# VHH binders against Type II methyltransferase M.MthZI (mthZIM): the designs that were tried, part 7

Target 1, 355 residues: Type II methyltransferase M.MthZI (mthZIM), of Methanothermobacter thermautotrophicus (Methanobacterium thermoformicicum) (p29568)
Amino acid sequence: MKTTHRIYFKNSADMNELKDKSINLVVTSPPYPMVEIWDRLFSELNPKIEETLIDEEDGLRSYNLMHEELEKVWHEVDRVTAPGGVVIINIGDATRKIGKKFQLYPNHVRTIDFFFDRGYQVLPFIIWRKQSNKPTKFMGSGMLPPNAYVTHEHEYILIFRKEGPRQFKTEEERKLRRESAYFWEERNQWFSDVWTDLTGVSQRLNHKNLRKRAAAYPFELAYRLINMYSIMGDWVLDPFLGTGTTMIAAACAGRNSIGYELDHNFKDLIESRINETLKLSNEIVMRRINDHIEFIREKNGKYYSENYKFKVTTRQEQDIRLYYPRTYKKIKNNEFEFFYQEVNPKKERQSKLNI

## First folded at step 24 (VHH)

Design cc2 (from bb3 with V101I)
Fold by ESMFold2, fold request of step 25:
Structure cc2 (fold): chain B 355 residues (1-355), chain A 119 residues (1-119)
Amino acid sequence: as target 1 above (355 residues)
Amino acid sequence: DVQLVESGGGLVQAGGSLRLSCAASGFTFSTHWMYWGRQAPGKGREWVSGISGSGEYTAYADSVKGRFTISRDNAKNTLYLQMNNLKPEDTALYYCARGEIYGRYFDNWGQGTQVTVSS
């Protein structure tokens, strides 16, 4: 098994390298309009934004202009997304004072409007409460009504589907889909419309596992979403690649990927993070197996995986196969091929039990 | 509460050296990638360097490779940036940051420490 991963260092408002309808899943987090750290980026893209922020102090106009810049990217996302494809955008609203006015700028609303107006089905999406961001508190009048404000502490993981449910027409595709299934207990954890288990200690996580899961915090978010909404061999796109999190999560999930990143200086960082992940990839993927073995010991599942010789809860889990990327080659122009090995639970389990 | 406090900035002649420190608290330091960024007057923030939680993996922006070295001491919860052969274009407010959640976005950063390199 082999996957391909490409990085284009350019503005993703133009993704002419990608053919129409070629992408199965988009997982991304754009710069957030009206969040101050991004003002310079947006102003470089459209100098009118600096004028509206500073000279005019016009928050609404600034918000609209910033979203117009993102919508250039969303137009390209729409073009390249295949029928039945899923677009996932992690975005937060901004609370901000411009001039004398304080308000929330509802980035999730504008983003939903874009895809809804273009015929996408809006799927149940996720409110992500993350403790690590320490949002700025705007208290207003504090303890004196009615001019006090709630503290803004969450983000959205918006989920859109193009043109209805994806079809799997050949037996080869259906087999790959069955192999790409997730465990019943993972489904219960992941398919919740509120996520809080990425902010601290989960009930099953001890001190060492907490540190490993916390270190993979952005990775785990992308990894879940990729496993939830794609199958092995699918093409995953991140038009705002950054440090490469979506790409390395796609690699660990056996999906191909494409990323766009405006700043070419991130090349060294992305490669360094890929190398770290490859060193740990077997452990990352094997954790899913180990968690299942512990779960099913207590549940006495009704169905059986011949692949791994353990019980599973549902008939749909019987053909699950997990692979980890073992090595990669650099091909050219920031293109990587990853080569895989299937996990071996019997060998790995014996190694973990030895003293 | 996550806190990042930078120190070690100052005025230095071109060709000189400085070592920046970032004291971290409020999270498990040893499990997070940590970063240095900088902002020159009238310019946007730019990424400078990053280091993995273990310290095994590092990365640098092209403009600082070979001159700057990132390091960390996980026992002291402290991030460092050794800056050698400084140039006037290195003049900036330097800040440390944790994580990268939104592509190019760092989720927590300090107030920064000023580095000024005279020509």
Scores: ipSAE 0.382, ipTM 0.780, lowest interface PAE 3.8, mean pLDDT 85
Fold by OpenDDE, fold request of step 25:
Structure cc2 (fold): chain B 355 residues (1-355), chain A 119 residues (1-119)
Amino acid sequence: as target 1 above (355 residues)
Amino acid sequence: DVQLVESGGGLVQAGGSLRLSCAASGFTFSTHWMYWGRQAPGKGREWVSGISGSGEYTAYADSVKGRFTISRDNAKNTLYLQMNNLKPEDTALYYCARGEIYGRYFDNWGQGTQVTVSS
């Protein structure tokens, strides 16, 4: 098994490298409008944004202008997304004081409206809340009403589907879909409308700590979404690739990927992260297997995986195949191929015991 | 609470050297990618360098390759940036960030330390 990954260092407002309807899944997180750290980025795209923010102190106008820039990218996303494809956008609302006015800028609403108005099926989205040990920050007048503000501590994972459910017409596609199934317990966890288990604590996938599902943010976020809304061999797109998280997650999941990044300086970082991830890629799959084994010990599974020699909860889990990238080749300056190995739970356990 | 405190900045002449430090607390330091970024006057925040949890893997922006070296001491929960052959264009507020990033996002950064390179 092989997957292909391409990086384009350019503005994703122009995806001329991609054919219409060629992408099966989009997973991305754009710069958030009205978040101060991104002001310069947006201003470079449109200098009027800086003017409205700084000179005019007009938050609403700034907000609209920033979204206009994002919408250029979303138009391309729409063009390249295949029928039955899914668009997933992680986005947070911004709370900010502009001039004398403090307010929340509802980025998720503006984004939903964009896709909804274009005929996408808005699917149930996920509220992502990072459990922070941070003391509650009080905003406003403290303990005196009415001028205090609610603490904003969550982001949104917005999910859109293009032109109805995807159809699988060939036996090969159907087989691949069956092999791309997830475990029942994963289904139960991943398809919750609130995620609280992704705390951003990068826990080394230490085999010993397999019990604590501490999802290393942001990899786990992308990895879940990719497994939820694509099959092996699909093409995943990230218009805002950044440090390459979506690409790495796609590779680890046996999917192809294309990423756009405005800043070419991220090239070395992405490659470095790829190398680091490949060393641990088998642990990702092993964690899934081990979690399942632990789960099924407590629950009597009704069905049996002949491939992995353990019980599963549903018939659809019987054909699950889990692969991990073992090696990669740089084919071109911006193109990578990953080569895969199927996980062998027995072999992998033995190898760890010998170390 | 995640805390990052940068230090080591200052005024230096072109061609000079500085070593920045970032003291980290409130999380398991050795399991996270750590990053240096900078923000020059009138410019956006720029990624400068990254290092893996173990220190085995490093990456650099093109503008600093060959001049800057990122390192870490996991026993001390400290991130370092050795900056050699400094240029006026390196003048910026330098900050360290924890590897909780998605896309372009660096979610955790310190207050920064000012580096000024005179011509």
Scores: ipSAE 0.208, ipTM 0.679, lowest interface PAE 2.6, mean pLDDT 88
Fold by OpenDDE, look of step 24:
Order: structure tokens, then sequence, then C-alpha cells
Structure cc2 (fold): chain B 355 residues (1-355), chain A 119 residues (1-119)
């Protein structure tokens, strides 16, 4: 088994490299509109945004203009997503004071409206609450009503499905789907509407003047979502690749991936992380196996996995196969292949993962 | 609590060198990618360099390739940035950040250290 991964350093508003309906899953987190750390990026895309940000009365205009830029990307996302494909967008709302006006800018609502209006099935989304070790700072007028504000400590994982549930028509596809199953206990955790166990990578610039950058989503977030809404061999797209997390997660999960990144300066970083993926992938798979073994010790599993010689909770878990990349090859500039091995729990338990 | 404290900045002439340090505490240093970033006056924050937990892998922005070297001492929980052949364009507040384990980006920026390169 192998997977292919491609990186394009360009604006994802133009995905001319991708065919229509060629993507099975989109997992991404865009720059969040009205979050200050992204103001420059948006202004570079459209200089009018900078003008509106300077004008204390035009916060709404800024908001709309920023979303117009994102919507160019979402149009391409729509074009390249296959029927039955899933689009997942991690996005946070922005709280910002422009001039004398403090308000929340509801990025999740605008994003939902875009896909909903285009006929996507809006599926139940996940509220991702980031655990902050910092004392909750209340904003507003202190203890006197009515001018205090509620804390904002969560982001949204929005989930859209294109043209109904995906169909698996061939035996090979069905087999692959069965092999891509997740454990019962994982399902119970992952398919919760609230995630509290994942820490966000927030660029908390401690500088007084540096507004909290919207936190990039962690590896675990991408990894979960990929396993939840794709099967092995699928194509995963990230229009905002950043440091390559979605690609790495896809590789670890035995999925192909395509990523777009506007800033070419991330090239070396992404490539370096690809090299590290080999170590990570084994750890992740072993963690999943070990967690299951611990779980099933206390539970009387009704079914048995012949592949891994342990009990499972449901019949659908019996065919689970977990692979990890053992080697990789750079095929050409910005294109990588991973070669996979199936996990052997007996053999790998002996190898002290020097984490 | 995660703490990052940058040091080593200062005034230097063009063509000169500086070595920045970042002291890390409050987390397992060796398991995290670490990053350097900078913010020049009137410009946004930009990524400068990154290094893997083990130090085996390094990465650099195009603007600093061949001039800057990132390194780390895991025994001392310290990140370094050797900056050679400095240019006026390198003038910025430099800060270190912790990468989440296999995360998308970096977090927990320090206060930064000012680097000023005179022409």
Amino acid sequence: as target 1 above (355 residues)
Amino acid sequence: DVQLVESGGGLVQAGGSLRLSCAASGFTFSTHWMYWGRQAPGKGREWVSGISGSGEYTAYADSVKGRFTISRDNAKNTLYLQMNNLKPEDTALYYCARGEIYGRYFDNWGQGTQVTVSS
C-alpha cells in the first residue's frame, strides 16, 4: 500500500491542478476573519480590507470582504469535492473591538450559510473547547450590568456533506471501508458534539498589542476527522495547509492528500515534518491498539478480530486494519509517496517507542 | 505553566552576527518542535525557522536560508538561533514558540528579544 501527497504553494482560490469532483474529504482551517493576526494576509488579498479596518465604522464591511476572499476558496472546494464527499472546516468566531465597538463576528454562521445555500447537507458540527490554563479574563464593565461579555473559548468544526451519503458499490470499496473502521470506544469519543480533550495550538503572542491568533488545529483533530469521514485510499484536501498537519494526518491514516499553502516559506518545514511522520505514525497506531486492549480488558467484547487477535465490541470492528508508513520517497518537487506496513501489535509492543 | 524567555538580541552592524537563546520551561521540551519567528516594524509576524524535537530536522524561511542556523540543547531546555551576515531587513522582534506535538503550528510565544541591524 502506498499514498501520494502533493503540495502546491499558491493561492487555493485557484485549484486548477485538481479535477472536478476528485476529492473525497476536505479538512481545513482557514485564517479566521476579523482575527487581527490575519489582517495583513487578508489585506494582501484585497487592499480594501485594510481601508475598512482603519475606518472604525466599517467592521461589518471588513468582515464581509474577508469572507469574500474565503468564499473564492470555498467555490473551488465545492468544485473539487466528489458526490458524497465531506467538507470539514475548523473555524472560530472573532471577538474584536473596532473603534468603540466590541462585537463577535460569527464566522461559523457565514461559513454554514455558504455551503447550506449551495445544497450541502449541514451535519451536526462539533464544538471544540480549548482548555485554557489561563485564568478566564472577563471582558466588559466588571460586576456591573449590562455591559460585560461572555467568555469565548470554543471553536467550531463544521461538517458538510455533498449530495447525500457516499455509496460503496464494489466489493473492493466495501472491503476497504470495513478495514477503515474505527473502534467502538473511539466512535463514542470522536462523534461527541463537544470536544474538550484536544489542546489548540494558539499563537498566543504575549505581547500586549498582539491579539490572540486563531489557534491552528492540532494533529489529533485532523487525524480524528480523517478517520471519521474518509476511508483508506481517499483523497484529502487542505486548502490552507500551513505547516502540513492535515497532510501528515492523512499519511498516518493511509489516505492521499493535497495541500495548498500561500506562503512558500513553509516548504522546508512541511518537508521536514514529512520526514518525522514515519515515527509519529507508528506511535499513533500503537496508541490506538493499546488503548483498545486496555478498554476491552474491562469489557466483554462479543466479537473477535482475527487480524489482531483481540475482542471487539461490534461486528463492524472485526475487519479493522491499521497501517503505518514505513518509508517515504520524494517523487518530484512537492510530491511524496508513503509506503505502508500493517501494524503487528506483538512485535511492536517490544519496541520501546523512544518518544 | 509554559514559559519561553528569549535573550541575546541587540544592536549589530550589517554583516554582523548574533546568537539568540530561548529558555523553555513548564513542558517536555524534547518532544516538541520549536520555532523562531520575528516581527519587523510595520510588518506582520513571519516564521523564521523550526527544529524538530530531536534536532534531526531543521527548516528555514527563504529569507534566512544560509545565514541562520537553528539548534537546540534538550538537556538545557534551550533553543538557539545563530544569525550570521545580518541585514537591515532582519531588524525585528524575535520570539520563540513551542510547537504542539505534531501540531499544525506553534504557540506560547515569549516576550521576544529585539534585534536591530544598522546599515
Scores: ipSAE 0.021, ipTM 0.382, lowest interface PAE 5.5, mean pLDDT 86
Fold by ESMFold2, fold request of step 25:
Structure cc2 (fold): chain B 355 residues (1-355), chain A 119 residues (1-119)
Amino acid sequence: as target 1 above (355 residues)
Amino acid sequence: DVQLVESGGGLVQAGGSLRLSCAASGFTFSTHWMYWGRQAPGKGREWVSGISGSGEYTAYADSVKGRFTISRDNAKNTLYLQMNNLKPEDTALYYCARGEIYGRYFDNWGQGTQVTVSS
């Protein structure tokens, strides 16, 4: 088994390297309109934006112009997404004072509108309560009504599906789908409309060896979403790749990936993170099995894994197979092929018992 | 809460050296990639360098490769940036960050630490 991963260092408003309907899953987090650290990026894309923020102090116009820049990317996302494909956008709203006017700028609403207006089904999406954030706290009138403000502490993980449920028509596709299943307890944890267990603190309390986990909570978020909404061999796109988290997560999940990133300086970082991931890949993937084995010891499972012979809760878990990337080959400057090994839970469990 | 406090900035002549520190608290420092970023006057923020939780993997922006060295001391929960052969274009407010600088990051303490490089 192998996967392919490619990085394009350019503005993803033009993704002409990608063919129509070629992508099964998009997982991304764009620059957030009206969040101040992104002002320079947006103003470089459209100089009018700086004028509206500073000279005109027109928050609504600034917000609209920033979203127009993002919507160039969303148009390309729509073009490249295959029927039955899923688009997942992690985005937060912005609270901000422009001139003397404070308000929330509802980035999630504008993003939902874009895809809903284009015929996507909006699926139940997730409110993410991340680790305590210290943005400037806007209190308004404090203890005096009615001009006090709620503290803004969450982000959204928006989930859109193109053209109805994906079809799996060949036996090979159906086999890959069955092998890509997730455990019952993972489903219960992952398919919740509020996520608070990615705060770092709750995961530290639940697992003795959290220090050995690769990447912070952004990796776990992407890895979870990729396992939830794709099958092995699928193509995952991140038009705002950043430090490479989506690509690394796709690799650990046995999916192909494509990323776009404006800042070529991230090339060295992404490759460095790939190398770290390869050293940790078996541990990352095996964590799911180890957690399952601990879970199922406490439960009365009725079924068995065909591939690994431990108990599973449901019939749909019987064909689960997990692979980890063992090595890679750099095909071109920004292209990688990863080569995989299937996990061996008996060998891994025996090794840990001997410690 | 997560807290990151930068120090070690100052005024340095071109060609000189400076070492920045970032004291971290409120999270398990050794399990996270840590980053340095900077913001020059009138410019946007840019990524400078990153280091893995173990310290084994590092990465640098093109403009600082060969001149800057990132390191960490996990026993002291401290991140460092050794800056050599400083140039006037390195003049900026330097921030440390946890996680991915683009898309997500935690607040830097204060406004970072100012580095000013004179010609």
Scores: ipSAE 0.343, ipTM 0.759, lowest interface PAE 4.1, mean pLDDT 85

Design cc2 (from bb3 with V101I)
Fold by OpenDDE, fold request of step 25:
Structure cc2 (fold): chain B 355 residues (1-355), chain A 119 residues (1-119)
Amino acid sequence: as target 1 above (355 residues)
Amino acid sequence: DVQLVESGGGLVQAGGSLRLSCAASGFTFSTHWMYWGRQAPGKGREWVSGISGSGEYTAYADSVKGRFTISRDNAKNTLYLQMNNLKPEDTALYYCARGEIYGRYFDNWGQGTQVTVSS
């Protein structure tokens, strides 16, 4: 098994490299409008944004202009998404004071509206809240109403489906779908409308901490979503690739990927991250297996996986196949192939004990 | 709360050197990719360098390759950027960031430290 990954260092408002209806899943997180850190990025796209923010202190106008830039990308996303494809956008609303006016800028609403108006099925989205042991910060005018405001502590994972449920017509596709199944307990966790377990604390990307900390970082977010809404061999697109998280997650999940990034300097960074991930990719899969084994110890599974020699909860779990990228080859300057190994729980456990 | 505090910036002549530091707290430092970014006047924030949690992997923007060296001391929860052969175009506010934002490199950035390189 191999997957292909391509990176285009350009503005994703133009995806001329991609054919219409060629993408099965989009997983991305754009720069958030009206979040200050992205002001300059948006201003570079449209100088009027800076003018409205700084000179006119018109937050609404700025907000609209920023979304116009994102919508150029969303148009391409729409074009390249296949029927039955899924578009997932992680986006946060922005709370900001422009001039004398404090308000929330509802990025999730604007994004939902864009896809809804174009006939997408808006599916139940996920509220992602990073759990903190710290008390919620109070923001406002003390104990006197009415000028205090609610602390904003969550982001949205918006989910859109194009033209109804995906159909699988060939036996090969159906087999691949069966093999791409997730565990019952994973389903129950992942398909909740509120995620609180992704704390962003530890990308278990270092050997020392991989044992102790769940991959609670953006990687895990992307990894879950990819497993939830695609099958092995699918094409995953990230129009805002950044440091390559979606691509890495896709690779780890046995999916192909295409990413766009404005800054070509990220190439070396992405490659470095890929290399690091390859060293630890088996641990990602092993974690899933180990978690399942622990789960099944507590619950009596009704079915049995012949592949991995453990009980499962449902019949559909019996065909689960878990692969991890073992090696990669750079085919072109911006194209990589990953080669996979199926996980062997017995062998992998032994190897960990010896280290 | 995650805190990042940059230091070490200043005025330096072209060809000179500076060493930036970023003190991190509020999270497990050794498990995160850490990044340096910078923002020059009138320009957007750009990525400069990154380092893996263990320090095994490093990456650099083309503009700073061979001149800058990123490093970290996980025992001290500190990120470093050694900047050699500085150029006027390196003038910017330099930020330390944690690799946590989905798809992006800047998260929980500090206040930044100003680097000014005179011609």
Scores: ipSAE 0.191, ipTM 0.674, lowest interface PAE 2.6, mean pLDDT 88
Fold by ESMFold2, fold request of step 25:
Structure cc2 (fold): chain B 355 residues (1-355), chain A 119 residues (1-119)
Amino acid sequence: as target 1 above (355 residues)
Amino acid sequence: DVQLVESGGGLVQAGGSLRLSCAASGFTFSTHWMYWGRQAPGKGREWVSGISGSGEYTAYADSVKGRFTISRDNAKNTLYLQMNNLKPEDTALYYCARGEIYGRYFDNWGQGTQVTVSS
C-alpha cells in the first residue's frame, strides 16, 4: 500500500491543479476573521481591510471583507468536492474591541450560511472546548451587571456534506470501506457533539509514554476526523495547510492528501514534522489497537476479527485493517509517496514482554 | 501561567553574530514544538525556525537556512537561536512561541527581543 501527498505553495483561492469533484474530504482550519494575529494576512489579501480596522474602526465591515476573502476559497472547495463528499471546517468566533465597541464576531454563522445557501447538508457538528493557559478574557464591568461578558473558550468543527450520502458501487470500494471501519467504542467517543478531551477515555490515560510523545492535540483532532469521514485511499484536502498537520494525519490514516500553503518557507518544517511522525507512526496507529484490546478484554463481544485475532463488538468491525507509514520518498518537488506496513498486535505485545 | 521571556537582542554590524534565548515556564517544555518568529517594522509576522520537543527535528525558513541554528536545553527549559552572518534584512523583533502557527490562535508568545543589523 502507498499514498500520495502533494503541496502547492500558492493562494488556495485558485486551486486549478485540482479537477472538479475530485476530493472526498476537506479538513481545514482557516485564518479566523477578526482575530488580531490574522489582521496582517487579511490586509495583505485586501488592503481595504486595514483601512476598515484602523482608520474607520468599522468592525462589521472588516468582518464582512475578511469573510469575502475566505469565501473565494470556499468557492474552490465547493468546486472540487465530489458528490457525497464531506467538508469539515474548524473555526472559532472572535471576541474583539474595535474602537470603544466590544462584541463577538460570529465566524461560524457566516461559514454555515455559505455552504447551506449552496445546498450542502449541514450535519451535526462538534463544539470543541479547548483548554489554553492564555485565554482571552473580556470581563466588561466584572462583578457589576449588566455589562459583564461571558468568557469565550470554544471553537466549532463544522461538518457539511455535498449531495447526500456517498455511494460505494464497486467491490473494491466496498472492501476498502469495510477495512476502514472504526471500533464501536471509538464511534461512541468520536461521534459526540462536544469534545472536551482529545486524549480520550480512561483507558487512554494508561498509555503515558504515547501521551508524552503525542501531546500535539491538533494532530489527534485531524486524525479522528479523517478516520470518521473517509476511507483508505481517499483524497483529503486542506486549503490552509500551515505546518502540515492534516497531511501528516492523512498519511497515518492511509489516505492521500493535497495541501495549499501561501508561505513556501513551511516546506522544510513540514518535511521535518513528517520525519518525526514516521519515527512514531507505529505507536500512533497501534494506539487504536491497544485501546481496543483493553476495551474488549472486559466486554462480551459477539464478533471476531480474524485479521488480528480478537473479539469485536459489532459485525461491521470484523474486517478492520490498520496500516502505518513506514517510509516515504520525494517523487518531485512538493510531492511525497508514503509506503506502509500493516500493524502486528502479536509482535508488539511480544516485544513488551521481552523488555 | 505560561511565560516565555526572550533575551539576547542588540545592535550588530552586518556579518556579525548574536545568540537569542527564550526562558520558558508554566508548561512541560520538553513535549512541545517551539518556534522563533520575527516581525520587521511595517511587515507581517514571519516564522524563522522550529524545533521538536526532543530537539531531534528542526526546520528553518529559506532566508535563514545555513546562517541560523535553533537549539533547546530541556534541562534548563530554554530555547536558543544562534544567528550568524547577519544581514540588514534580519532586523526585526524576534519572539519565541509555542503552539500552532497557521489557521489557529497562537497559544503563547513572548514579548520579543529587538535585533538591529547595521550595514
Scores: ipSAE 0.298, ipTM 0.738, lowest interface PAE 4.4, mean pLDDT 85

